# Designs tried in a protein design chat: VH-VL binders against q9umr5. Part 49

Target 1, 268 residues: q9umr5
Amino acid sequence: SYKPVIVVHGLFDSSYSFRHLLEYINETHPGTVVTVLDLFDGRESLRPLWEQVQGFREAVVPIMAKAPQGVHLICYSQGGLVCRALLSVMDDHNVDSFISLSSPQMGQYGDTDYLKWLFPTSMRSNLYRICYSPWGQEFSICNYWHDPHHDDLYLNASSFLALINGERDHPNATVWRKNFLRVGHLVLIGGPDDGVITPWQSSFFGFYDANETVLEMEEQLVYLRDSFGLKTLLARGAIVRCPMAGISHTAWHSNRTLYETCIEPWLS
Key: E = the ipSAE of ESMFold2; O = the ipSAE of OpenDDE; V2 = 0.75 times the mean of E and O plus 0.25 times the DockQ between their complexes.

## First folded at step 1 (VH-VL)

Design q11 (framework fv_nofazinlimab)
Fold by ESMFold2-Fast, scan of step 1:
Structure q11 (fold): chain C 268 residues (1-268), chain A 122 residues (1-122), chain B 112 residues (1-112)
Amino acid sequence: as target 1 above (268 residues)
Amino acid sequence: QVQLVQSGAEVKKPGSSVKVSCKASGGTFSNYAISWVRQAPGQGLEYLGYIIPIYGTANYNEKFKGRVTITADKSTSTAYMELSSLRSEDTAVYYCARLSDYGWYKGPFDYWGQGTMVTVSS
Amino acid sequence: DVVMTQSPLSLPVTLGQPASISCRSSQSLVHSDGNTYLYWFQQRPGQSPRRLIYKVSNRDSGVPDRFSGSGSGTDFTLKISRVEAEDVGVYYCMQGTYWPPTFGQGTKLEIK
């Protein structure tokens, strides 16, 4: 039989968004047990990411325990960062495929409707003033806000992304790297027409330099230093990159062609 | 089955530029990257850079940064390598080869193009 | 850049006899993940290079079992147990552990 699939949603999202994804999985892999986690839905998705990681951890433990042959994760948008941290903090995860569906893996630096709703008088160049504070770090969005013009503040104040990416030292970094490296496949999905994730290459561990020129994963210090295992995974043949144009941010989980091309091959 | 087919031989004058093409067929084009490697007469192989065609973005060997530009046209599954400010020492056979960054592929250079001879002479 | 040094540069061999090619790297090719990213390529006259061996000792699909790779750290060997006429060509080692990838200068295998 097929390995169970665990789905983790994104910002201002809920399990309802994945009804099409579940239909696709049932069509191609009938009998697959798919669990869409109903935690941190809607406004609760704004809670600090470490808080969400703890809650999702408690939910996935019994699912993984029932599946000794392994599980797959499909993690959408902000949910991809939750899953990054889950793979690092869990000493005993048995994840085969981690499918990251348009997630800002190197962070976010761009105005979105979600940010304007929270900070209506702020623009992307000023969000560092709010996000890189103790108060700002109590919002999930600020946990992965990565201002390329204030990288010193990002490195010192980010309580989440800078730590899981190994951009700042942490006592648990060696254990987190060891745990993350147990993953079978890291499947990265995203595209230029997303419209929310900025830069869209963040879904592939690319990001802006200080001049807002995108540098790809292999040019990032986190890759070159192998801070959490990206270089090791790439060398092992465990990283899959599946970019697709023409897909907006809210359509990644409901596009059949994307599912067949980027997701279906990794659901053993 | 993956195949890489390159454009024909070029003769160029010093100071000019050359643009070599590499058309990919077979396999999933979005699941591999294209590298460029050259071989000067009597010399070994030298790496220039690579592109992930669906992104349209490239990474270069520092030795060639500023002179080499690698691009891709996804509609024709074709990658291009353009080398500017040509010198006589750029005379070489230029190869495209698949760089595997995509999970199930077994490291770099599992498939090669047939090569394109670029001669730089006055 | 990592320097790759091959020996011998010219290898005359009698048909049916074994052949051995050495490759040395200027620094250890063992990656922090424990893997060694060393590759061997064959280039027959007038043809493009063809990968024979990946990660020190693994044969690519379609490569005859008379080819074998071995080694560790900085010293690597490609062996052909019984040379056939079709094996004539230049053999290159390559490291993929450090950016950019670098190649040895090549070993020309000839039938005497």
Scores: ipSAE 0.000, ipTM 0.382, lowest interface PAE 17.7, mean pLDDT 86
Fold by OpenDDE, second read of step 2:
Parts: structure tokens; sequence; C-alpha cells
Structure q11 (fold): chain C 268 residues (1-268), chain A 122 residues (1-122), chain B 112 residues (1-112)
């Protein structure tokens, strides 16, 4: 039998968004038990990511317990960060494939239409004023806001991304790295036509330097220092990068070609 | 210079609602949190909640169990605090407070409104 | 919620003499970002509160240097080196590290 699949949605999403994905999985892997976690839907997805991690943890633990052979995670957009954190804090997870579906894994620093809706009167260059505070960090989007021009504030104020990245020292860094490294495969999916994840390379752990030049994963300090295990995972062939053009942010979970090319191979 | 000007005193019956306004001037509005704090006569300070106007969402002290609603109108640079199901214990001076400039570096409450007295009596 | 406990609650002081107010928190106020979000406020009679100190020891603009804040973890102190008549009022400590922010009971400073 196929391993169970757990799906974690993104910002302002719900389980309904994944109806096509469920169909695809059912068609190609009949009998697969797929659970789309209907937690923190809609505006509730603005809750602090650590709160979300805790909620999702409570939901996945029973599923994992019933699947001794392991499970697969499909985590979309913001959900990808939630899942990465989840795998970092769980010392007993049994995740085979962690599929990060267009997730801002290295953070977000963009002024997209999506963000303009959320911040209609704000420039992206000024969001650090809000986000890099304890109160700002009460909003999920701020938990992974990564201003390349205010790296000091990011490193000191980010209560989520900086921690799971191991960019700021903390007592659990070693343990979290160990836990995360339990994953069988890390499947990174994203693309240049996403339109929301900015830069789109963030889905592959690429990100801006101080001059807003996009550097690749291998050029990132988190990789070079192996702060949470990226270098180790890459070395053992556990990282899969699947870029695809022509897919908008809201279509990653509904595109058949994307599914067949980037998701399906890792559900066996 | 940042100024916060609040609406006038209110006298309310138990069970009713009150809505206090806080208009900000002399600076930007949308990017700074507006907090609400109250002080019963002769008592200390109690935090109610805050809003970041640009987000449009507020966080509340759970002690008030959904009785408090904080909103903001960016077009008028005005924040509102509505307290429903009023009781005598809600009699207090209600303050709004915010930051001046440069985000959250110095933390909140560097500017205060003049306060609004809300009296709840039968 | 984090409980803030001030001592004393009443503080009679002679003009020109120093004053000290203690504030204790029920748990460490060191935030994960490394900062300690402890604040001191002054409320003169009939006025709105005024922030004096932010993050333990930083004076706000316009605050006389006779005011100083110190402390760490769970123990904090506000000191006035030379009390003046204008210092009469109630002083509050507040923690902003944990949600929701919570205040001490207040310390009423009076002139003897």
Amino acid sequence: as target 1 above (268 residues)
Amino acid sequence: QVQLVQSGAEVKKPGSSVKVSCKASGGTFSNYAISWVRQAPGQGLEYLGYIIPIYGTANYNEKFKGRVTITADKSTSTAYMELSSLRSEDTAVYYCARLSDYGWYKGPFDYWGQGTMVTVSS
Amino acid sequence: DVVMTQSPLSLPVTLGQPASISCRSSQSLVHSDGNTYLYWFQQRPGQSPRRLIYKVSNRDSGVPDRFSGSGSGTDFTLKISRVEAEDVGVYYCMQGTYWPPTFGQGTKLEIK
C-alpha cells in the first residue's frame, strides 16, 4: 500500500484548494490515504507560525503513529515553512518525502499583488518597521519576512525563520537539525512565473543579498554552515529541485503536469 | 509631532456598547500599532489590545472574551475601540497609545491620547 | 499572564533625595530575540501615562538623566537620583515580552 499523504495549505487557503491534487493522487496512487489538514484556514492563517506548528503537530502525530512505514508531506506556500519547522521540532517524525510546494523557504521580500492586498498602503521597503518586533511577529507573514537591507533586524527580531534556519543561535539548534535530517527526501518545487514568492528562488533556498542579487542555495550562509542540515541533505542526495515555468502561485496544487513531474514520483 | 486625540467622555447603561475613537496626527498612521489601555478610577493599567492599521487585524487580551473590537480607518487616521456588554467594572479611562516613528525599535506606548472616561451606571 | 509586582506601592520621599522602585516579573522577560521588553511609565496626577524607560534602561527623549532603569531577567529597578516636585505621580512597570502586555500595580511617589 501507498504511504499516507498529509497536506498542509498556505496563506488564506483551505482544504478545498487541494481538490485537484486529491484527484490526481487518487488516480495515480489508488488507495492512498490523503489528509488535507483543515487548520488555520482563511484569516486564521495569519496566526503566528509557531502556533500553527503546534496545531499541525497535534494533527499529524496520530497520523504518523498509524503509519509506521512513514508518511509523505505536501506543504504549499506558507505551509512549507510550517512543515519545515514541524520536522525540526519533532524528534520522532517518520516523513519520507517532504514536498515543499512553492514555499518561501528562505523568506519573503516582495511587493506583489498578493502582498499589496494584505498591505495596501505599504511599501515592501518599510515592512521591516512592522514585522521586526514582537508584536509584528504575531502575524505569520512577518514570521518569514526577510528584508535583505535590514539583516541585523531580521536576525534579531525574526521569531521564526531565523530560528528554524539556525541563523540565530538558540539552544535547540543542534536538535532541530538532527530532527530535520530524519527526512528521506526534500523536494523543492517552484518557478519563475509564480508571481507571489519573491524572489521565486526562495522556494529553492535562494535569496537576495544586500544588493538584491539572488544567490543560490549553495551560496547561502545557512548552507555553508549547514545550520539546519541543507548541506548534509544535499551531500547524501536527499534534495530534489524541481523548477517549472508557466505556473502561477495559485496553480501549483492544481496543475497536472506539475503533479506528474514534480510530485507523483515521490509518493511511492 | 505626533498627537493622539480621543473622543469625549461617555456615559453608558449596563449591557450597552461604547465606541471610543483615537485620531492620530503629525505622523504616519498605517504602519504603527495603536494600542488600547484602560484605567479604572484609582486603579492600575490594563491592556485591551492593539491594531496595526495596514494589516486590518487586531489582537486582543483574552480576558475580555470577545467583548472588545479594535478597528482602524486609514483614510482618517483614526483607530476605534468598541466595548460591548458593558458592566460597572468597565468604568474607566480608556487610553490609546502608539509609536512615533521608526517602527518598533523602541517598543510601543511612546505617545498617548488624553484618555476617554467611560462611565457605566444604571 | 505574566504578573508584574512592584515594591513599594507607596513611596514618600524628601525633595532632593533618591528614590528606588522595584519591579519583579513572574518569569524571565528575556525575549527570544535577546531583548528584554521592560518599560517604565510615569503618570502625573490628572495626566496620561508617559513612557520614561524602554527596554530596561533606555531613556525616552526629554526624560531627565536623573531617571535610570536597570535590571535583568525578572528583577528590575527604576531609580531617581534626586527627586523633584514634578516627579510626584504613579510609576508603572510593564512587560511587553509576552502577550498580553501586563503592568505592575503602580508605585505612588509623594513628597514628604
Scores: ipSAE 0.024, ipTM 0.543, lowest interface PAE 5.6, mean pLDDT 90

Design q12 (framework fv_nofazinlimab)
Fold by ESMFold2-Fast, scan of step 1:
Structure q12 (fold): chain C 268 residues (1-268), chain A 122 residues (1-122), chain B 112 residues (1-112)
Amino acid sequence: as target 1 above (268 residues)
Amino acid sequence: QVQLVQSGAEVKKPGSSVKVSCKASGGTFSNYAISWVRQAPGQGLEYLGYIIPIYGTANYNEKFKGRVTITADKSTSTAYMELSSLRSEDTAVYYCARDYPRLGYSSYFDLWGQGTMVTVSS
Amino acid sequence: DVVMTQSPLSLPVTLGQPASISCRSSQSLVHSDGNTYLYWFQQRPGQSPRRLIYKVSNRDSGVPDRFSGSGSGTDFTLKISRVEAEDVGVYYCMQGTYWPPTFGQGTKLEIK
């Protein structure tokens, strides 16, 4: 039998978005127990990411306890950052495959409809004024706002992403790294036609420098310092990169070719 | 070991375009960016732009925007620099160089191609 | 753009004597990460440039120890402790802290 699968949704999302993904899993791995966590749905997805981590943690503990052989995580968009933190803060997780579907792992810096809806008078160049305030850090999207032109503000004000990425020191960093390294496989999925995640290479731990040149994971200080274990995981052969063109942000969980190519092989 | 091998010399008429290639020999572009720099006869070095082949990301010095296009073919480990609307002052040796186009890295221009002479004359 | 100014532009030197080249930037080259992205290149006649020094003072593999770099902020120096015949060429400083990368005018080292 197959290990249970836990699904964590993204910003302004709910369990309904994964109906096609569940159909694909049922077709290829019949009998798999799939739990789509219906927490922080819709507007509640705007709650601070640490609050979401705590809620999702309480939901996953009994699922993991009932599956001593391990579980798989499929985490979409913002949900991939929730899962990153879960793997770091849980001393006892038994996750085999962590499948990250187009998640901004190094952060977000781009004008999108979601940002315009939330902050209609702001542009990406001035959003740092809102996001790097105490009030702004009460919104999930600001927890992973990463302005490459104000890196000093990002490092000092980010209450979530800078800490889980080891970009700013934290007393628990060694324990978080040890916990994260227990994951069996880190499967990174994303692509150039996403249209929301900016830069799209953030899904692969790439990001803008101060000149808005995208630099890959192996060029990032977090990788070079092995701050939370990326270099160790890559050396172990545990990181899988699966980029695919032609897929928009809301289609990652409903594209059959993507499922067969990037997700299905990691659900055994 | 790894070498950057550029295409041969070009003689072009004013108003035309030139496309220079830069191929990694004995290695690949997979972990690097490729920058382009030119040098007019008897003059200093001038930066044109770069490409990160694995991402298809290119950026250009503002002075050349609209005239320069840098591309790469990952399957052949070859980068290209195309310069349009050529003038006599574009006569120069064009170099490709291995780069990390970021603030903070030491492997900046650590390996250079042999250069391609582009002469613009009527 | 950051302006890089070298001096002297012409440097005649006697074999075995020391040589010193200055490079000044129009603004501080210290990046917010604490590093200074200043580089020195050598271009021998008819050849492509070769990097000698990276991040102010670090010598590239294969570069003789008679070459040394020093400096901070806006003032940088390349020194050759004992000039040899093979050192003839043009030396360029370059900054990588600010976009776009910019080069000094070059210093032509010649044997007297």
Scores: ipSAE 0.000, ipTM 0.384, lowest interface PAE 18.2, mean pLDDT 87
Fold by OpenDDE, second read of step 2:
Structure q12 (fold): chain C 268 residues (1-268), chain A 122 residues (1-122), chain B 112 residues (1-112)
Amino acid sequence: as target 1 above (268 residues)
Amino acid sequence: QVQLVQSGAEVKKPGSSVKVSCKASGGTFSNYAISWVRQAPGQGLEYLGYIIPIYGTANYNEKFKGRVTITADKSTSTAYMELSSLRSEDTAVYYCARDYPRLGYSSYFDLWGQGTMVTVSS
Amino acid sequence: DVVMTQSPLSLPVTLGQPASISCRSSQSLVHSDGNTYLYWFQQRPGQSPRRLIYKVSNRDSGVPDRFSGSGSGTDFTLKISRVEAEDVGVYYCMQGTYWPPTFGQGTKLEIK
């Protein structure tokens, strides 16, 4: 039988968004038990990511317990960060494939529609004033806001991304790295036509330098220092990069070609 | 030391509008939100709404049915509360207060203005 | 809206004696983040409100230690161990857990 699949949604999503993905899985892997976690839906997805991690942890633990052979995670957009953190804090997870579906794994620094409704008169260049404020980290978006022009503020104020990346020293860094490295495969999916993840290379752990030049994963300090295990995973062939053009952000979970090319191979 | 300094007392006719200002003296609004609260004579406190001056994002108590408009000028570190269609029941001292809203539900109110008396009478 | 109910509404106290004010909410003020956003404010005659207590039991800077807050869920209490003349005024509880923030009716503390 196929391993169970757990799906974690993104910002402002619900389980309904993944109806096509469920269909694809049922067709290609009949009998697969797929659980789309209906937690922190809609505006509730703005809750602090650590709160979300805790909630999702409570939901996945029983599922994992019933699947001794392991499970697969499909984590979309913001959900990809939640899942990475989840795998970092869980010393007993049994995740075979962690599929990061267009997730801002190295953070976000862009002016997108989901930010505009919250800050209609804001510029992306000024968002650091809120996100790195005493109350800014109460918003999920701010938990992975990564302003390349205010790196000091990011490193000191980020209560989520900087920690799971091991960019700021903390007592659990070694343990979290160990836990994360339990994953069988890390499947990174994203593309240049996403329109939301900025830069789109963030889905592959690429990101801006101080001059807003996009550097690749292998050029990132988190990789070079292997702060949470990227270098180790790459060395053992556990990282899969699957870029695809022509897919908008809201279509990653509903594209058949994408599914067959980037997702299906890892649901065995 | 940062203080919130409000505009002076207002006397208005029913049906008119009033706009009260709240300026941060000795500093800026920084990353704070500014909330507005009113108090009718001899009565308790009622929450009106807030604004995050840096971004101009405001949220209101639905009880006022769109009569309240909160704005801010970042360049002058001043927040404004405008109340339209004034009634005698709107006679109150209006306070601005420094706040930390969280998705429009959490409020702290650690710093208050001196209050602005608004009298609505024929 | 969440209803905050204070008792008593009038509190005559002899100087040097303790005082206690109760505040009850219509629903639990425990937020999903684990915090309880219950506040106490003091308003002296002719002055703006002043925050005394935040999140149930934390005193603001400059607030005398004779003031203390306690409680959980829906029941909260403000206590003054030894009332002083400067404590005369109206005290309000406020919840900030739910939108919109709501206040109690106020408790008027007077000296006998």
Scores: ipSAE 0.000, ipTM 0.489, lowest interface PAE 11.5, mean pLDDT 91

Design q13 (framework fv_nofazinlimab; at its last look DockQ between E and O 0.60; V2 from the best seeds 0.00; counts 0 for: pae E 12.7 > 2)
Fold by ESMFold2-Fast, scan of step 1:
Structure q13 (fold): chain C 268 residues (1-268), chain A 123 residues (1-123), chain B 112 residues (1-112)
Amino acid sequence: as target 1 above (268 residues)
Amino acid sequence: QVQLVQSGAEVKKPGSSVKVSCKASGGTFSNYAISWVRQAPGQGLEYLGYIIPIYGTANYNEKFKGRVTITADKSTSTAYMELSSLRSEDTAVYYCARGSKYFDWTPYYMDVWGQGTMVTVSS
Amino acid sequence: DVVMTQSPLSLPVTLGQPASISCRSSQSLVHSDGNTYLYWFQQRPGQSPRRLIYKVSNRDSGVPDRFSGSGSGTDFTLKISRVEAEDVGVYYCMQGTYWPPTFGQGTKLEIK
């Protein structure tokens, strides 16, 4: 039988967005128990990411306990960052495939409708003033705002992303790294036509330097220092990169070609 | 200097399929996307799809989805475009073109083009 | 799909005179990263297309400086400051901001 699949949604999202994904899984892996977590839906997705991590942790513990052979995670958009933190804070998770579906793993630096809804008069160039305040860090989107022109502020003020990426020191960093390294496969999915995740290469641990030139994962300090295990996972053959053009941000979980190419092979 | 060399002209009957090759020389093949574009006689350019050989990822213009398949053989630095269920309106010159390295630019960068392959669908 | 509209479709020009080709998109081509993915291609008779311009205004290596691109949002222009005999051919604009990439109808430049 197939390992259970746990789905974690993204910003302003809910379990109802994944109906097509569930159809695809049922077609190719009939009998798979798929749980789409209905926590932090809609506006509640703006809650601080550490608060979301605590809530999702409580929901996944009993699912993992019932599946001693392991589980798979499919984590969409902002949900991919929640799953990153879950894998680090859980001392005995049994995740085989962690499928990160267009998630801003190195952060976000772009003007989008989601950002304009919350901060209607701000541009990406000045959002650092709000996001790197204590008030701003109470919103999930600011927890992964990564302004490449104010990296010193990002490193000091980010309460979430800088810590889970090992870009700022934390007492639990060694334990978090050990826990994360238990994952069987890290499957990274994203593409240039997403239109929301900026730069789109953030889904593959690439990101802007101070000149807004995108540097890939292997050029990042977090990779070079192996801060949370990316270099070790790559050497182990555990990182899968599956870029696909032609897919918009809201279509990653409803595109059959994407599912067959990037997701289906990693569901055992 | 990177060069793309395509296979020779083909004449096919309606309902059959055609497979056109595109061989890259003079550079690293696997990390670059290869796009396919066609041009009917006296008409404009139309995008079919792309492949990123290193990851095996391909996607297609919805208009051709189900009839077009793009593949790559990294060992021979060759990309292939196969079009099935051929119709007379598929008569065109088919071009392959190099996209960007996947992290720098999109598959549609198309800075280097093959010489083109004439496919004629005639009974 | 984004519609790309070129004008004029036929452009007779005297040698040494300037030429200008317009390209309009049905929606803004500005990407969320701030870049505008508009390209210009030249196709000489019997030859493959050759890219002249990328990201609105950047000339490819080997492209003469008499070619220039400009524009923003939905309105773009390719200019040739002094037309030479070798410039005869069809010119296409293309957008790469939205899937699928789409081309204009083409502008045929002829010497007269």
Scores: ipSAE 0.433, ipTM 0.791, lowest interface PAE 3.5, mean pLDDT 90
Fold by ESMFold2, look of step 4:
Structure q13 (fold): chain C 268 residues (1-268), chain A 123 residues (1-123), chain B 112 residues (1-112)
Amino acid sequence: as target 1 above (268 residues)
Amino acid sequence: QVQLVQSGAEVKKPGSSVKVSCKASGGTFSNYAISWVRQAPGQGLEYLGYIIPIYGTANYNEKFKGRVTITADKSTSTAYMELSSLRSEDTAVYYCARGSKYFDWTPYYMDVWGQGTMVTVSS
Amino acid sequence: DVVMTQSPLSLPVTLGQPASISCRSSQSLVHSDGNTYLYWFQQRPGQSPRRLIYKVSNRDSGVPDRFSGSGSGTDFTLKISRVEAEDVGVYYCMQGTYWPPTFGQGTKLEIK
């Protein structure tokens, strides 16, 4: 039989958004138990990411306990950051495949409609003033805001991303790395037509340098220092990269070709 | 500098399939997107889709989905485009093109083009 | 799909005179990353397309400086400051901001 699948949604999202993904899993892998976690829906997805991690952890514990052979995670957009934090903080997780579906894993530096709605007078070059404040860090979007031109502020103010990336010294770094490395596979999915994740290569742990040139995962300090285990996972053959063009941000979980190519092979 | 060399002209009957090859030389192949574009006689350019050989992912313009298959063979640095259920309106020159590295909109950045392959569909 | 509209479709030009080709998109081509993915291609008779201009105004290596691109948002222009005999062919604009990439209808440049 197939391992249970846990689905974690993104910003301003709900479990209904995954109806097509559920259909694809049922058709290709009948009998798979799929749970789409219905927590922090809609506006609640703006709550601090550590609060969301706490809530999702409580929800996944009983599911994992009932599946001693392991589970798979499919985590969309902001949900992929929640899931990566879960893998770090849970010393008892049994995740085989962590499928990161167009998630801003190295952060976000883009003027999106969501940002304009939340901060209507701000542009990406100025948003650090809001996000790198204690008040700004109470919003999930700011928890993974990554301004390449204000690295000192990012490193000091980020309450979430800089910590789970191991970019800032903290007492849990060694334990979080150990926990994250227990994952069987890390499946990275994203593409250039996403339109929201900026740079889109953030879904593959790529990101801007100070000149806004995108550096690949293997060129990032977090990889080179192996601060949370990326270099170890790659050397182990545990990282799968599955880029696909032609898919907008809201369509990743409703594209059958994407599912068959990038997701289905990892749902053992 | 990379060069793209395509297979020769084809004459096909309606309802059949054609497979066009695109061989890359003089540069790296597997981490660049290879795009396919066609041009019907006297008409403009139409984008079909692309593949990134290292990841094996192919993406298609929805207009052609179900009839076009794009593949790559990394060992020979060759991409392929197969078009099935051919119609007379599929008569066109088919081009492959390569973009820049790092998937930075490279499927659409088409800086190096093959010489083109004429496919004629007639009974 | 984003519709790209070129004008004129046919452009007879006296040798040595300037030429201008217009390209309009059905929606803004400004990507969320701030870039505008608008390209110009030249197709000489019997040849495959050749990229001339990328991201609105950047000339490719080996493209003569008599070619220039400009524009923003939805309106773009390719200019040839002094047309030479080798410039004969069809010119296409293309947008790469939205999937799928789409081309203009083409502008056939001829020496009168």
Scores: ipSAE 0.005, ipTM 0.514, lowest interface PAE 12.7, mean pLDDT 88
Fold by OpenDDE, look of step 4:
Formats: C-alpha cells, sequence, structure tokens
Structure q13 (fold): chain C 268 residues (1-268), chain A 123 residues (1-123), chain B 112 residues (1-112)
C-alpha cells in the first residue's frame, strides 16, 4: 500500500485548491489516503508561523502515529516553510518525502499581490521598517521576509526564518538540525514563471546577495555551514531539485505535467 | 562550437507516431534546456515544448493535448521529441534548439538550432 | 496565448537602404523579474532559424551591428541600418515572457 500523504496549503489558501492534486494522486496511486489539512485557511494564514507550526503539528501527530511505515508531505508556498519548521521541531516524525511545492524556503523579497493586500502603501524596499518590527512579526509574511539590504535587521528581528535556517544562534539549533535530517527526501519544486516567489530560486534555497545577484543553494551560508542540514542532505543524495518553467504560482498544485514529473515519483 | 544534429526525414501514416532525435556535440548538454519548434511548409514557427536534461523535467504546449513527449538521454547528450496520433496538419520541419542554462533563467532562449527534421504525414 | 503581430509581412528593400520591422504583443511582455523577453530570429532560405536579438535589444555574438532591436511593453522594432544581400529571409519576433512562447507571423525581406 501507498504511504499516506499530508498536504499543507499556502497563504490565503484552503483545501479546495488541491482538488486536482487529489484527483491525480487517486488516479496514479489508488488507495492512497490523502489528508489536506484545513487549518489556518484564508486570512488565518496571516497568523504567526510558529503558531501555525504548532497547529499543524497537533494535526499531523495522529496521522503519523497511524502510519508506522511513514508519510509523505506536500507543502505548498508558505506551507513549505511551515512544514520545514515542523520537521525541525519534531524529534519523532516519520516523513519519507518532504515535497516543497513552490515555497519561499530562503525567504521572500518582492512585491506581490499578497503584500499589497496587507501593506497597500508599502514598497519592497521599505517593507523592512514594518516586517522587522515587533508587531510586523505577528504576520506570517513578515516571518520569512528576507531583505538582502538589511541583513542585520533580518538576523536580529526575524523570529522565524532566521531561526529555522540557523542563521541566528539559538539553543535548539543542533536538535532542530538532527530532527530535520530524519527526512528521507527533500523535493524542491519551483520555477522562473512563478510570479510570486521572489526570487523564484528561493524555492531551491537560492537567494539575493547584497547586490541582488541570485546565488545558488551551494553558495549560501546556511549550506556552507550546514546550519540545518542542507549540505548533509545533498551529500547523501536526499535533495531533489525539480524546476519547471511555464507554471504560475497558483497552478503548481493543478498542473498534470508538473505532478507526473516532480511529485508522483516521490509518492511511492 | 556547440552543434545540434537531428535525425533524418520521416514519412508517416495518419494515426502513427514519430520520434525525432537531437544530439548535442561540442559542449555541455545536461544543464541546458532543449526546446522543440516546428514549422509547417510555408508557415511560421510553433513552440512544442522543452526538457531540462539534468533534471529530467519537461513542459509542453497544451495545444498538443498530451500528444507530444520530450525526453533526454544524458549519457548520449541526445534529446527526443515524440509526437503521437499524427495528422496531416503535423507535416512540418521540426527543430530542436538549445536554451540558456536553466537556473539562470528560462529554457526558451534558443541560441543554437538543429538543422531540422522534415516529418511528412500522408495517407 | 499571447499573440504576436508583425508588420509588414512583406518587406521589399533596395540594397544599402534601411529596413524596419514592427512587432506588437497582445499584452505587456514585461516579466515579473523586470526583464522583457522579446527575441528576434532570422531564417534565410533553406536554413534553420538564427537568433539575432535577445531581450529586446541585445545582439547575439556574430550578429552585425547594423541589426538593432528596440521597444518596450507591447511595441518592438527590429532595424537594419543598411540591408545587404545576405539579409534576405524571413524574420520572426518571439515572446518568452509567457508560457507558451509564441512567434509573430514572420516578415519576408526581399531585395528589390
Amino acid sequence: as target 1 above (268 residues)
Amino acid sequence: QVQLVQSGAEVKKPGSSVKVSCKASGGTFSNYAISWVRQAPGQGLEYLGYIIPIYGTANYNEKFKGRVTITADKSTSTAYMELSSLRSEDTAVYYCARGSKYFDWTPYYMDVWGQGTMVTVSS
Amino acid sequence: DVVMTQSPLSLPVTLGQPASISCRSSQSLVHSDGNTYLYWFQQRPGQSPRRLIYKVSNRDSGVPDRFSGSGSGTDFTLKISRVEAEDVGVYYCMQGTYWPPTFGQGTKLEIK
């Protein structure tokens, strides 16, 4: 039998968005138990990511307990960060494939419709003033805002991304790394035509330097220092990179070609 | 210098399938996308799809409704385009073309082209 | 799909004279990353297409400086300052901003 699949949605999203994905899984892997978690839907997805991690943890623990052979995670957009954090804090998770579906794994630095909704008068270049304030960090979007021009503020004020990345020292860094490394495979999915994740390479742990030049995962300090296990995972062949062009952000979970190429192989 | 060499001309019956090859030489293959474009006689250019050999990822123009399959063999530096359920309208010269390195941007830069493969579909 | 419209479709030119080809897109070709992915291709009789220009105005290696690309948003132009005999062929614009890439109808350049 196939391992259960747990799906975590993104910002301003819900389980309904994954109806096509469910169909694809049912067709190609009949009998798979798929659970799309309806937590923090819609505007509730703006809540602090640590709060979301706790909520999702409570939901996945029973599922994992009933699946001793392991489970697969499909985590979309903001959900990918939630899942990474989840796997970092859980010392007993049994995740085989962690599929990060167009997630800003290395953070976000770009103007999007989501940002305009929350901060209609703010530009990308000025959002640090809000996001790196105490009240700004009460919003999920700010929890992974990564301003390459204000690195000191990011490192000191980011209450989520900087911690799970191990970029800021904290007492749980070693344990979180150990926990995260329990994952069987890390499947990174994204592409240049996403239009929301900025830069799109963030889905592959690439990101801007101080000159807004995009550097690859292997050039990032978090990789070089193996702060949360990327270097170790890569060395053991546990990281899968699956880029695809021609896919908009809202289509990653509903594109058949993408599913067959980047998702299906890791649901066995 | 990088060159793309395609397989020879094909004559096919309606309803059958054709598979065209595109072999790269004189440079790296794995990290560069291979795009496929066709041109009906006396007509313009139409984009079919691409593959990124190093990742094995491909995407297609939805106009072909799953009739096109693009694959690659990294060991031989060869890309393939298979078109099934052939129709007379599929009669065209099919081109492969190299794109830029994928992580830098998109696969449709197409700076190097193959010589083309004529596919004729007739009863 | 994005529609690319070229004009003129036929372009007779006297040797040594300038030529200009227009390409219009049905929507702005400015990508979210700030780039505009408009390309120009040349196809000489009996040959494969050859890329001349990428991202509106950048010439490929080996392309003579008498070729130039310009434009923004939805309107683009390819110019040849002094047409030569070897310039005979069909020219295509292509957008790569939106999936799938789409081509103009082509402009046939001929010598009068």
Scores: ipSAE 0.440, ipTM 0.794, lowest interface PAE 1.1, mean pLDDT 93
OpenDDE, second read of step 2: ipSAE 0.005; ipTM 0.494
ESMFold2 (binder alone), look of step 4: mean pLDDT 89; pTM 0.926

